Miniprotein binders against q56419. Designs and how they scored, part 97

Target 1, 326 residues: q56419
Amino acid sequence: MEGRTLEEVQEEVFKRHGVLVPKKELEDLAKALEEAGLLLTEKVEARLKEEEEKLKRERPMRLAGLSYPEGEREARAFLEAFRASYPGEGEEARVLLMPHLEPSRVPEVYGAALAALEKTPPPERIYLVGVAHRPLKEKAAALPVPFQTPFGPALPDLPALQALDALLPFELFNTPLAFREEHSLELPLFFLKGRFPEARVLPLLVARRSPELGEALKVVLRDFPGLLVLAVDLSHVGPRFGDTPLTRTLAEEARRRDLGFLERLAEGEPEAALAFLGANPTRIDGVEVVASLLPLLRERKGKVLAHRLDLEAPTLSAVGAGTLVL
Short names: E, the ipSAE of ESMFold2; O, the ipSAE of OpenDDE; V2, 0.75 times the mean of E and O plus 0.25 times the DockQ between their complexes.

## First folded at step 7 (miniprotein)

Design z1
Fold by ESMFold2-Fast, scan of step 7:
Structure z1 (fold): chain B 326 residues (1-326), chain A 96 residues (1-96)
Amino acid sequence: as target 1 above (326 residues)
Amino acid sequence: SDVEQVLRELIELSRRGDFEKMKEVAKKLVEVAKKENDPEAAFEALIMLGDIYRELGDPETAIKYYWEALLIAALMNDFQRILTAWDRIERAQEML
């Protein structure tokens, strides 16, 4: 963005997608944005401050009517349809790994997560750890406000969030705007709030490996026990993710990588799970979350309930999703 | 409303992976919203159409729809929608 030339953008598109975007179209777009005064003008900066102030009070739904129904009755029917898509029984979870991929693409994987939640005693609080899709000022962040859902607001656990903040070497509440649009929290939260309507939430985002977060969470969980949820997707393969078009062999390799990773986590060996991924850890978006939470995952045995590699046929790409209980 | 009915149809089409029909329905919604002079509905439909193309690995086409959404938001003086469209453009550019 900053410092990128139009020629560099054009070359990147050509290399990744084999499509040459006309330089004139990119120039016209840039000129129109400049003329409209929409590139971080004083008005946009004032609006960002206003949005940040609003986020001090609540986090509104962004994906209602798109990824899930807005109305409570329709949302409940939608959630129960996902549970029905999984034919198995769940297992009790103390730690749950579930996806944040668009739910309609992997309904049986979300159904497995729901099955696990059915076997889990209602927690007083949920530690919901997602992946930051926008830059954070620090390695991790939280937003200590109610998150709106079709099932009512998911209330923050303020005492537990403050205890966590006190143990970290950085300000936990450091990037409110990163939470304005964040599907890695919103999509899992829809399912979690639907099953545990009384549970308070610690909404956490990880951008980079933070061992200090895992150590602090281990202390906080002792004093504020709850359900730990890792909201992470698995393998990302194909042209959509800067890779070659998906073949049967590459799909089989992605499945083996995902299952080998999950099985090692289920054995209580998270370091072995990370090592199993080999030299390319960036192909699984959960790596930074798992690496941050090592102290919470060691010696905790469990079971893989579901795994799918979702094929996006038009893009010849795929995303892995799984449900693991520990 | 027709918008809510179309959104439900798009969710069902997404489950089936029928992206061609999703694109067709979203394009129809944009045209209906423009004809009815409903800038809010036109904005939401254009963002959705852009999101579909971005999800399909066509960020170039997504940027064209996000750009049109940005212009509509600017005409509305709706800074939340301006920021939404701008964020979508930046996200799509990161995929290039």
Scores: ipSAE 0.000, ipTM 0.235, lowest interface PAE 11.9, mean pLDDT 81

Design z10 (at its last look DockQ between E and O 0.02; V2 from the best seeds 0.00; counts 0 for: pae O 9.7 > 1.5, placed apart)
Fold by ESMFold2, look of step 8:
Structure z10 (fold): chain B 326 residues (1-326), chain A 96 residues (1-96)
Amino acid sequence: as target 1 above (326 residues)
Amino acid sequence: SDVEQVLRELIELSRRGDFEKMKEVAKKLVEVAKKENDPEAAFEALIMLGDIYRELGDPETAIEYYWEALEIAALMNDFQRILTAWDRIERAQEML
């Protein structure tokens, strides 16, 4: 590299601060920063390997004391408060769509999910399908370990997970680190484990549409019946997501897209629900999950129990959340 | 001030249950508050006007006034008032 860059730095430091730093000192600083950066990279890589090894044994709570109470007694009271925020009755679910955004923002939507669980016979296992917020090595992933909750560990259904892995053309268990901070599983799981303490779990993430996942799950569900949960959020609008500040027009469009999507799913028409979104102008979060699970959603009719478009006042941004029973 | 006078009139009408006349007076309150450059009073008047229409069973008109209130609150950078107006919008949406 030409010393032109160092000379420009030297000149700018002198212009702004009145200090002339010799080129040798700038060169020594650049070398020290490079060495420190290399050592930091090695330390980060070692820490990530350590975290990966821990995740091969269990997935600890990350949001206890932040999004839900750490203690079991307080956690049960928390569940009951959320149920009370939804005054309606639920319906039995074979498939449940519920949100994964911060529970305190949409308490009645989580309450509607609890109402549905009250009407649902305790399942032997729960297929919990969230949205990957960190990159996966494949289109989808699972983590076949206990997930800790305030209600005790949610144990993995290892036979069902192995059967699923055997049917897929990609490695299902090769991205443990993606689960480390994944709230799209942890937040719904708190509610599910609280109501079904004996159910085993298949914790699944989708990053990109995988038709193979839906076909494989249809086969696995025949031999390993259980509750299918789509843990997804709906519209994301406003400056936080690249839009203008929320206006009446944008809010009404987000609500229209959210409800139209949910209603078409409730009619057993998941392809029509996806087509209704077109280019997905309000960035509904659940598209990749629904697109992956088409065989499990076709011709299954149900009901939308709740919906809210939740506003973040400081940013004038909003996120939609809903509860759908099929 | 004229704002205070119109507000007292509106409160008296509310106690008598004259909701049709309350609509006229609340609209006047919005106009007077805007003329006096009193955005807080305009916000409160718009919320009251929306509440009147909601109680009369017209949630679509209520939502129009609540959005006007939200826009005023946004110009004020008043997060509490923004959330108040948004809550009103969501409650009226549930009636539709």
Scores: ipSAE 0.429, ipTM 0.780, lowest interface PAE 2.3, mean pLDDT 90
Fold by OpenDDE base, look of step 8:
Structure z10 (fold): chain B 326 residues (1-326), chain A 96 residues (1-96)
Amino acid sequence: as target 1 above (326 residues)
Amino acid sequence: SDVEQVLRELIELSRRGDFEKMKEVAKKLVEVAKKENDPEAAFEALIMLGDIYRELGDPETAIEYYWEALEIAALMNDFQRILTAWDRIERAQEML
């Protein structure tokens, strides 16, 4: 009832449901909703506070048993199946761009990431940069706690995280609740932890482009070397994203945008990649991440290993996913 | 009951993945549940309807149905159902 009078609610209920709720019942309901809403708000606040306090200790799996197996044995078989879905060989990565889309939608793209990881020497640490699908208080955030995986906890690199925080003009350790259900970290982390069980992780989220993040990370990476992972999706087209149903023309445009973006990144020209997208009419998810990491992507040449535009048939929409090594 | 009959139809449609038809049947379920004054059935129907619209790529409409479900849950003083509806609202908002 945000700002609506009981009379307006009564009228709306009447208009929508054809029921005239007596004002007294609405008052009792509003009071019960206010008391229940206060109790819910207090309970929700208490629960959110409890969840926030839990997130000070660890980030539990949210997608285990849904997007990937919970059990370690099954999780290993899952990794192997995904690797098998990509028939090619990988290349050594210093920077890996990989998807965070539901793995079952783009198995060969994750398989390509695994192929790259097979050729990559085990890093001491992984800078895992995801997309914030929830609002952050700052342009970027980190959660300096263990992330649970079927392969055991992914432990944070606290010294590297602290070094990064010290170089940022904002508090890096903000909005812990945004990490609770963020799949852009959880899904790629499954694959990364499965391949590099001893690597520490810097779980980072980007909500908005932060040039400061890229400059800070460039400094931190000198003292704290590691694998940089961009967990980003590509084009988002169709009705779910405000377009018409997927057509051949729309799919071709999405693929053109995705591949044109990835190819320019593979050439070591991240600014050209961003410029190529312009207003980003196909809504490439990774734009803010790439824009934040420009200093780390410049002059790095690499290779596009995989790309897919995956159709979500129920919505006639599609999401692009790619794997790039640099 | 009319509610049980419509629910059986929804389950069958769900098994077939016919989301458009599920939407129609879910709307019918809401109407039947309202007519029978069954707030539990109405809540479930609204959640299902919201879920269908979310799956159809219309999170805005999904949110509207989830809010209506939340309101019904609140009327029932059912905190678990309120939380269920709220969780769906939050998830659907992330899709906007």
Scores: ipSAE 0.007, ipTM 0.276, lowest interface PAE 9.7, mean pLDDT 85
Fold by ESMFold2-Fast, scan of step 7:
Structure z10 (fold): chain B 326 residues (1-326), chain A 96 residues (1-96)
Amino acid sequence: as target 1 above (326 residues)
Amino acid sequence: SDVEQVLRELIELSRRGDFEKMKEVAKKLVEVAKKENDPEAAFEALIMLGDIYRELGDPETAIEYYWEALEIAALMNDFQRILTAWDRIERAQEML
């Protein structure tokens, strides 16, 4: 195939640039690029192994100084400003659905989550379930290390994580590198650690629906009770996500789907919430998390505290965000 | 200009608290701005119309004007004005 490929490249260069490059020069260039690619791959592999080893000890902050302040005092003021952005008082939560979108874009939605946390008794542990933005070896994963925050490290609940791992048909701690840069855990964790500094955490990622995760979590929660947090964003619409630029019709469809999904969850009917979305044409990323956690969401009634459809002006794309207490 | 004349009328009506007349003048401002191909003036007038309707308890009509303002801002490739119109839309949606 290489001979054919180089001859095609030679012809293409001549057609586009009017230069006939000798086949040997093209062969030498291709070999040099291939060798450079192999060297780059080896360096990347070495860096990834080094990062993976570091993740066996702790998960450092990646978004400090960008999405939230690095210093504890500034972080506390930042958190209180978000709470102040929501005019309501919140509701007690046993299950909290909150976003993981950049907080500054939806301050009232995060404020609603903070209001709910104010009404919630401090849990011994938080089951924090986010969405994997990088491939996982299995459908779900966890990382059993301290996660650094401006409020100090969020410590893992090792006994609860081990109990969960024992009940799953796959290795729970299967993809440490997926946690190195994961805003669906880091951003909600900032708010959760600020409100519940003593709570331990189970940082969980879902890549695709895992009913076995929900079944195992139902068992673990009996022995290790805690607050369940679904850190999920709602509709993703517009050119950034494969649609046309946002129109009123598309925005209203996204809002209708977001609210219809949340309302059915609030009625304790997660299967109805999934059925309502059908093929998920507005790309609610919470679908895979909800589908994984069905046993924990059934017959649990609650309230939608806030919803926002956030616009990214340069692309005319929007992401839905909401706060739901169950 | 015609735009400047209509703006002077609107400021005076605002000082008097004559919201019904403000609506008429703001609608005239939109019409004049579009006629003069002045997208910035058209945007500002549409935001003002939406704000008036929202304040009077008609968020549905406010949202219509805000979407028209957003479309003009998009044609201008003016990201700050797009976000201004969007913020207005979200605020009016809360009233529905």
Scores: ipSAE 0.567, ipTM 0.824, lowest interface PAE 1.7, mean pLDDT 90
ESMFold2 (binder alone), look of step 8: mean pLDDT 86; pTM 0.834

Design z11 (at its last look DockQ between E and O 0.01; V2 from the best seeds 0.00; counts 0 for: pae O 10.4 > 1.5, placed apart)
Fold by ESMFold2, look of step 8:
Structure z11 (fold): chain B 326 residues (1-326), chain A 96 residues (1-96)
Amino acid sequence: as target 1 above (326 residues)
Amino acid sequence: SDVEQVLRELIELSRRGDFEKMKEVAKKLVEVAKKENDPEAAFEALIMLGDIYRELGDPETAIDYYWEALEIAALMNDFQRILTAWDRIERAQEML
């Protein structure tokens, strides 16, 4: 009925079906539906407030028993199996790009990340930068609480987070609920916490590119050195993302875009990597994160360790995942 | 059927290790399977062609045949065969 008067609805029903519904009955129905919707809204809002209060204290595991084992012993074995899926050696990383796609679908790519962490001295802290899948009030956000993992809580680096917040033109701690279901932090964190159990974490989300975030992080990293992790996926192609079903041409385009992007990052040329994507026709997930972090990526050379384009057969859709060390 | 006849020939060539003739007979199996509307046989022949080329160190040709297999599996709406072909594509891609 949006955009129509009740009289217009009444007239249309009469023309189509030969029955005249009194305007009063239509008004009563509309009011009842509005009241029912208001009650649902109030209940949802109350539940969200409760969840928000819980998130002020900790962020619980959401994917234990689904994407990774809940028990520590089983989780340790899971890590070892993933490392074994990548037969190569890693390199020391000051910056690590790794996926947030379901781990069992791209085991070699996560294994490559573990190989890199194996070569990386244990950092005092990890700057974990994911992609916000829910709206943020600002361009970026953090949640300064412990994140639970099977390996124990990943503790926040509060001094570094407070220093970062002080340098930004917006409040960094702005959207706790966006973290509730955010797998782009939880999935990489499982691997990072498993390898670096003593490291503190700065759990960061980017919704829209923020040059000020990258400039602020460059300053904070001087005083609070650590490992920078870009937790991003690559191409998203196929019907789930607005394309036709996957074809050879689309798959080859996705691979070409993924690898071209990663190789230009590996050459220390993040602006060229972004330019290579143009309008981003394969919807590489990492663009907003890379665009935010340009000052931290320029002139850092490294190596692409792994790449996979992962196919979902029922939809013929695919998502790219890669591992890059800088 | 012609599919069964060509398949018997292919099995015999496999026992004798005549891989060059196996390539040609598997190509024939694809065409005959399509003519007889036997997409399962066409799929299996294409996977085998890809496997032969991959083992011989020619992943580009292997990928060509694996994509043909994937397309047939997609027409059948056969998710397991789609994933089989995709796994083969990914393994051959690693050799490039």
Scores: ipSAE 0.439, ipTM 0.774, lowest interface PAE 2.2, mean pLDDT 90
Fold by OpenDDE base, look of step 8:
Structure z11 (fold): chain B 326 residues (1-326), chain A 96 residues (1-96)
Amino acid sequence: as target 1 above (326 residues)
Amino acid sequence: SDVEQVLRELIELSRRGDFEKMKEVAKKLVEVAKKENDPEAAFEALIMLGDIYRELGDPETAIDYYWEALEIAALMNDFQRILTAWDRIERAQEML
């Protein structure tokens, strides 16, 4: 119980449920939890420490067999099926904005990303910038280790990562445990590694807007050229995100916000894209990433290849996803 | 993961209404979750076991599993899960 007394727990249970749990039962529970919890907390801490030590060597797949196939043959068939779901042709990308949503929800959006990658010359390295769905110690972080994929490990570009770290006012290599289960990197990386098996990767997470990151990356990209990938989702609307159930009006507003954001990015006006969102009432996920990468997005013209607002029917909520090339 | 495989099996059994088999698979889930040190999966498995026993008309055994779930939630410092388990205990106690 982080800092709460047994009395505070008792009071909260009483307030919420009208039941006064006897202090002795709470004490016995707390003691059982302390005895079990000291052992489990020591075990959990030891395991977290072990997991942290493992993350110094590699980042294992967490979503293999769930979001994508674990086996290479099946994974290739998965890529082909996703590519087939987008009927259009792609364009060469120097910057790719793509989703990190569960692939099965927005297959054609990932298909559009694959279409763009087909027209893109194999990069030496990929700067993969995801969204931190877990707290980071700093505004941004990197994990300088191999990321496991069905296509083999995505190897880090250590020289480029070190160059980036040297230009940042904070330690880039922070919060390794935040990467353990971060899907905003793992899901896009599947598609990227499948298309560009020889590319090195810079796995980056953004928790809060860091203008320093964009300026540093702009310098690093001169000496270490590569593909920049923004792995971001768009609007998050409905009950899961604090709104009423999805209505036509709410869906139209979410689409308007998503497309208006992407179109302004496609025009090379990232500041106008952010300004268009204002307070971001539909909770576009990629705002902090885009705000961090402004120097890299300015004056780059491109094209929106795909967009979808996908309904999660059980929660009557929806998430926007898009693919943009610059 | 082994936990996910067992969870899928539980979901399929739930759809079939095979509560006896669900009970066995849920116990297996708890064991696998404990072995994999997945307290979230263990919590969910224990809640499911409690719910199964409640549906079987054994609220006393349900309460035992809900208490074990509450203990796991408390270890996780997850107040929402603590409250979920507690609500289950209270409801099961009303059935005694």
Scores: ipSAE 0.005, ipTM 0.247, lowest interface PAE 10.4, mean pLDDT 85
Fold by ESMFold2-Fast, scan of step 7:
Structure z11 (fold): chain B 326 residues (1-326), chain A 96 residues (1-96)
Amino acid sequence: as target 1 above (326 residues)
Amino acid sequence: SDVEQVLRELIELSRRGDFEKMKEVAKKLVEVAKKENDPEAAFEALIMLGDIYRELGDPETAIDYYWEALEIAALMNDFQRILTAWDRIERAQEML
């Protein structure tokens, strides 16, 4: 149909299937498909515009009832269960690296993050930096609206977000729809809001390395001090991610890669951490985030509290997760 | 069967907490299970061997047995056993 005549379509159907479709029926079908296609496109565009408009007011929960409980009481018990899954003590964090994969898969890693948050004085604001799983119009974006949680809305730090926007060469609030379904912010936020209910949040997504974001954040953090949280997953290996099924050798390589990366960050050497990964192809979600935040990570020492490789048995694929305090 | 006899001895030793003797009996169970082509028994025996070595403070040897158990579970397409072996591997890795 595209650039073909209906007579050509009719002839091809006859040749392939031995059925002569009347030209009038083909014309009616082509018109119906064209009208349906236009209606579907208009409906999709209208719906996306409506969803974008709603995001100007608030960001609703998407994973409540799936990854965490909807009710506040149940959510609190759920959070305490994760803390209980980690037998160690935390350390005070000025920078926290934590995962964003499904919490039930690595409860002890989230428990380690909660332990660190217990030792951390309540911040006035949290800079929550996640990974964009949908395209952004720019290298990074933020959404300056309340994010709903079972513990109440996490309110945006509007003065700090505006200060950040003013320092960037691009508009920070550029892709609201990218925040509609974004687990790299929603899942860490559940834990952060449960622990620091009064803290305001700067919800930030990184799609590609943005050194200008790191430089701007360094300036903003001086005037608006707070807790910096990098919500990133580590190695992705196996058929789910385009590799062969997980073997002992591949699992040990992934673990060595994750721990070598985290330990170099813990020494305050983020360039060395990136270089350690650069010798071999890597599918670490955190690379673009760490590369963007270099000015905030240099010469800041800390400790790796937990690390796990989580196995998806049907595909023999694994994702690394860790908790690092700086 | 030979597997059933060795398994019963292993269960009784487990109740007594005799880890040194359990180690020897579990190794024998692996050999017998492999000879009789009993992958379920081989898996259980390898997990037990790993658990014994981990309890005795040898997580490196425990990981060797857990990986062998995981490979058997993968051949069986037994997702629950794969995850059981994996959890054991991760726990032993924390001790290194």
Scores: ipSAE 0.527, ipTM 0.812, lowest interface PAE 1.9, mean pLDDT 89
ESMFold2 (binder alone), look of step 8: mean pLDDT 86; pTM 0.835

Design z12
Fold by ESMFold2-Fast, scan of step 7:
Structure z12 (fold): chain B 326 residues (1-326), chain A 96 residues (1-96)
Amino acid sequence: as target 1 above (326 residues)
Amino acid sequence: SDVEQVLRELIELSRRGDFEKMKEVAKKLVEVAKKENDPEAAFEALIMLGDIYRELGDPETAIKYYWEALEIAALMNDFQRILTAWDRIERAEEML
């Protein structure tokens, strides 16, 4: 059906309120609303350009004072408290899978990651691969600037980032604004910078499966060795994620899927891990990351150090978190 | 009420440490609370029944009762009781 004409609007107002609004006034109103929309769009575009320009210099902390302390001393105590929440010893990692959900919800899982980092020789660089929570212009992106932390700025490994960019069929530095508020990088980086203050970082986001990223990273890692970190959450179940409220059966299924996925990765069988997830693979946050990084995960055995399914009681929803060393 | 009568019996058995009799009385309390449509009493009875089974070294059965308590708390929209039941589930799972 056609939209209402100005004459139909005029007639409707007259019938309901006994007032005849001149057609020209309705036309002028429509033009004013259109002009206001254009001005709001221009203001938004100007603000986005401003934020993008700021990101050319540095990436500021967004979650300091919320998810972790702003001060270095308080941040150090916070990190040590998380380590203390895990009673086990770590294992040396060349590849580390860790979560990116709110740390206070799964302290023992982050503690397990810290334990693994204690057993790991300090890397010259960290390849930190998170999940894009905002659209990217390409399948993956990076931001080649210092990321601020309470432990000082995490400096970008510019030579390694440029080597990676040169091998990809798309521009790696393609969506700076996606990094402005990205907890899948900021939260793991807090822990990584606290343990390896001198390591440089390649902050990478994956939005969609990119086999070319995995192939390029395999080449870059040969020339620029470092620690590979997959910052991914596991099962997402319940109404917050479009499902029914959490039941015992759904919780047991989520734990089974998480552990089955992690154990297959620990056997060096990432294709089997992806296949194991079955009909709802997208319920695990890291599917696109693992699918992109297959060449780096094959035939690399390791150990699951921790797993927890954390309840968000108000919504009867849950998120799985785990620490895996390869 | 019948709920109050059964609760008094359960408290007395608790003082004596008679877990087998407490198990019987707690099951009776769950049935009475459900029959009287008392979700708060049903929740408390299910948590207690779960705690008894956990103490007797049967965490599998404890978890079943804790999940039933969680379902009741969810129907009540009682955030604190939902967390209580979840904490009990996690504690019992540590015993598996």
Scores: ipSAE 0.052, ipTM 0.627, lowest interface PAE 7.2, mean pLDDT 87

Design z13
Fold by ESMFold2-Fast, scan of step 7:
Structure z13 (fold): chain B 326 residues (1-326), chain A 96 residues (1-96)
Amino acid sequence: as target 1 above (326 residues)
Amino acid sequence: SDVEQVLRELIELSRRGDFEKMKEVAKKLVEVAKKENDPEAAFEALIMLGDIYRELGDPETAIKYYWEALEIAALMNDFQRILTAWDRIERADEML
């Protein structure tokens, strides 16, 4: 109705449908549609507020029974099976890069992460940095509540989260609803909680590069030392991601870009890793996380433990996954 | 069928351990399957040919045949065969 009179609408309906609708009925219909739209919006807003209020208390499991077992015993056996998928010994990590895609697709890569965690002394807290798959009001966000797992709740490190919030130029706890369904946190957390059941967690999401986040985290980590975990996937290629179906050339290019990115990070050269990718043509989703955390990654040398390019056969698409210790 | 005849020949060569002649017969199986427009037989023959090259220490050639098998599986919309070819590609790639 913006810029159109009821008379113009009435004339248009008559011309196209051969029905002359009285002006009063058009007015009543327009009001009913507006009121129905308002009622629908009010219902949606009420449901969102209700869900937001629930998230002030805890973050429930969403992928239990789907991506990992619901029961603690079954969850323990599941972790053991993933660890067994990786034949290596692992390396101690101060920073761990691990994937967040469906674990069953890349068991050796998650097994490498578990091997690294076995060599790592139990941290008091884990800075778990994932990728936002839903819009955030700011460049990054956190949710300061217990996250449920089959191993019990992963408790938030409230003092460290408050210290981080105080140093940022934006409200850290800005988008609770973005955490309701977020596999980039839930899937790595399952493995981390299974290995370090007593560790507190800082669940962080990055939507866009935030150098302010990296600078603030560098300060907070001095007072609140812990394990930094980057939960990111690597190349995304194929029709599911807007490309042509996977070819040998495209698969080799994705592997080359994944490994070149990880190798430069392992050399303590995160700016070189970003420059190597250029325009990021294979869509490595870790770019925004790495760009945000530069101060924490510079001059920190390490080792790539595993890498896989996993094929999604129905779409002829592939996603890269890797484990890197720094 | 011609495919069955060539398969019998390949089984007999396998029993004798004649891997060089197995390559020739497996290549013939691929050609016969393609001529008979039998994509399932062509896929199985290409996987077998790739496996023979991989066992003989030529993973680069094996990968070439595995990618051809994957392309045939894709044309068939056979997702299990696509994954089978992909698994073979990954295993051969680890040998490079």
Scores: ipSAE 0.324, ipTM 0.734, lowest interface PAE 3.7, mean pLDDT 89

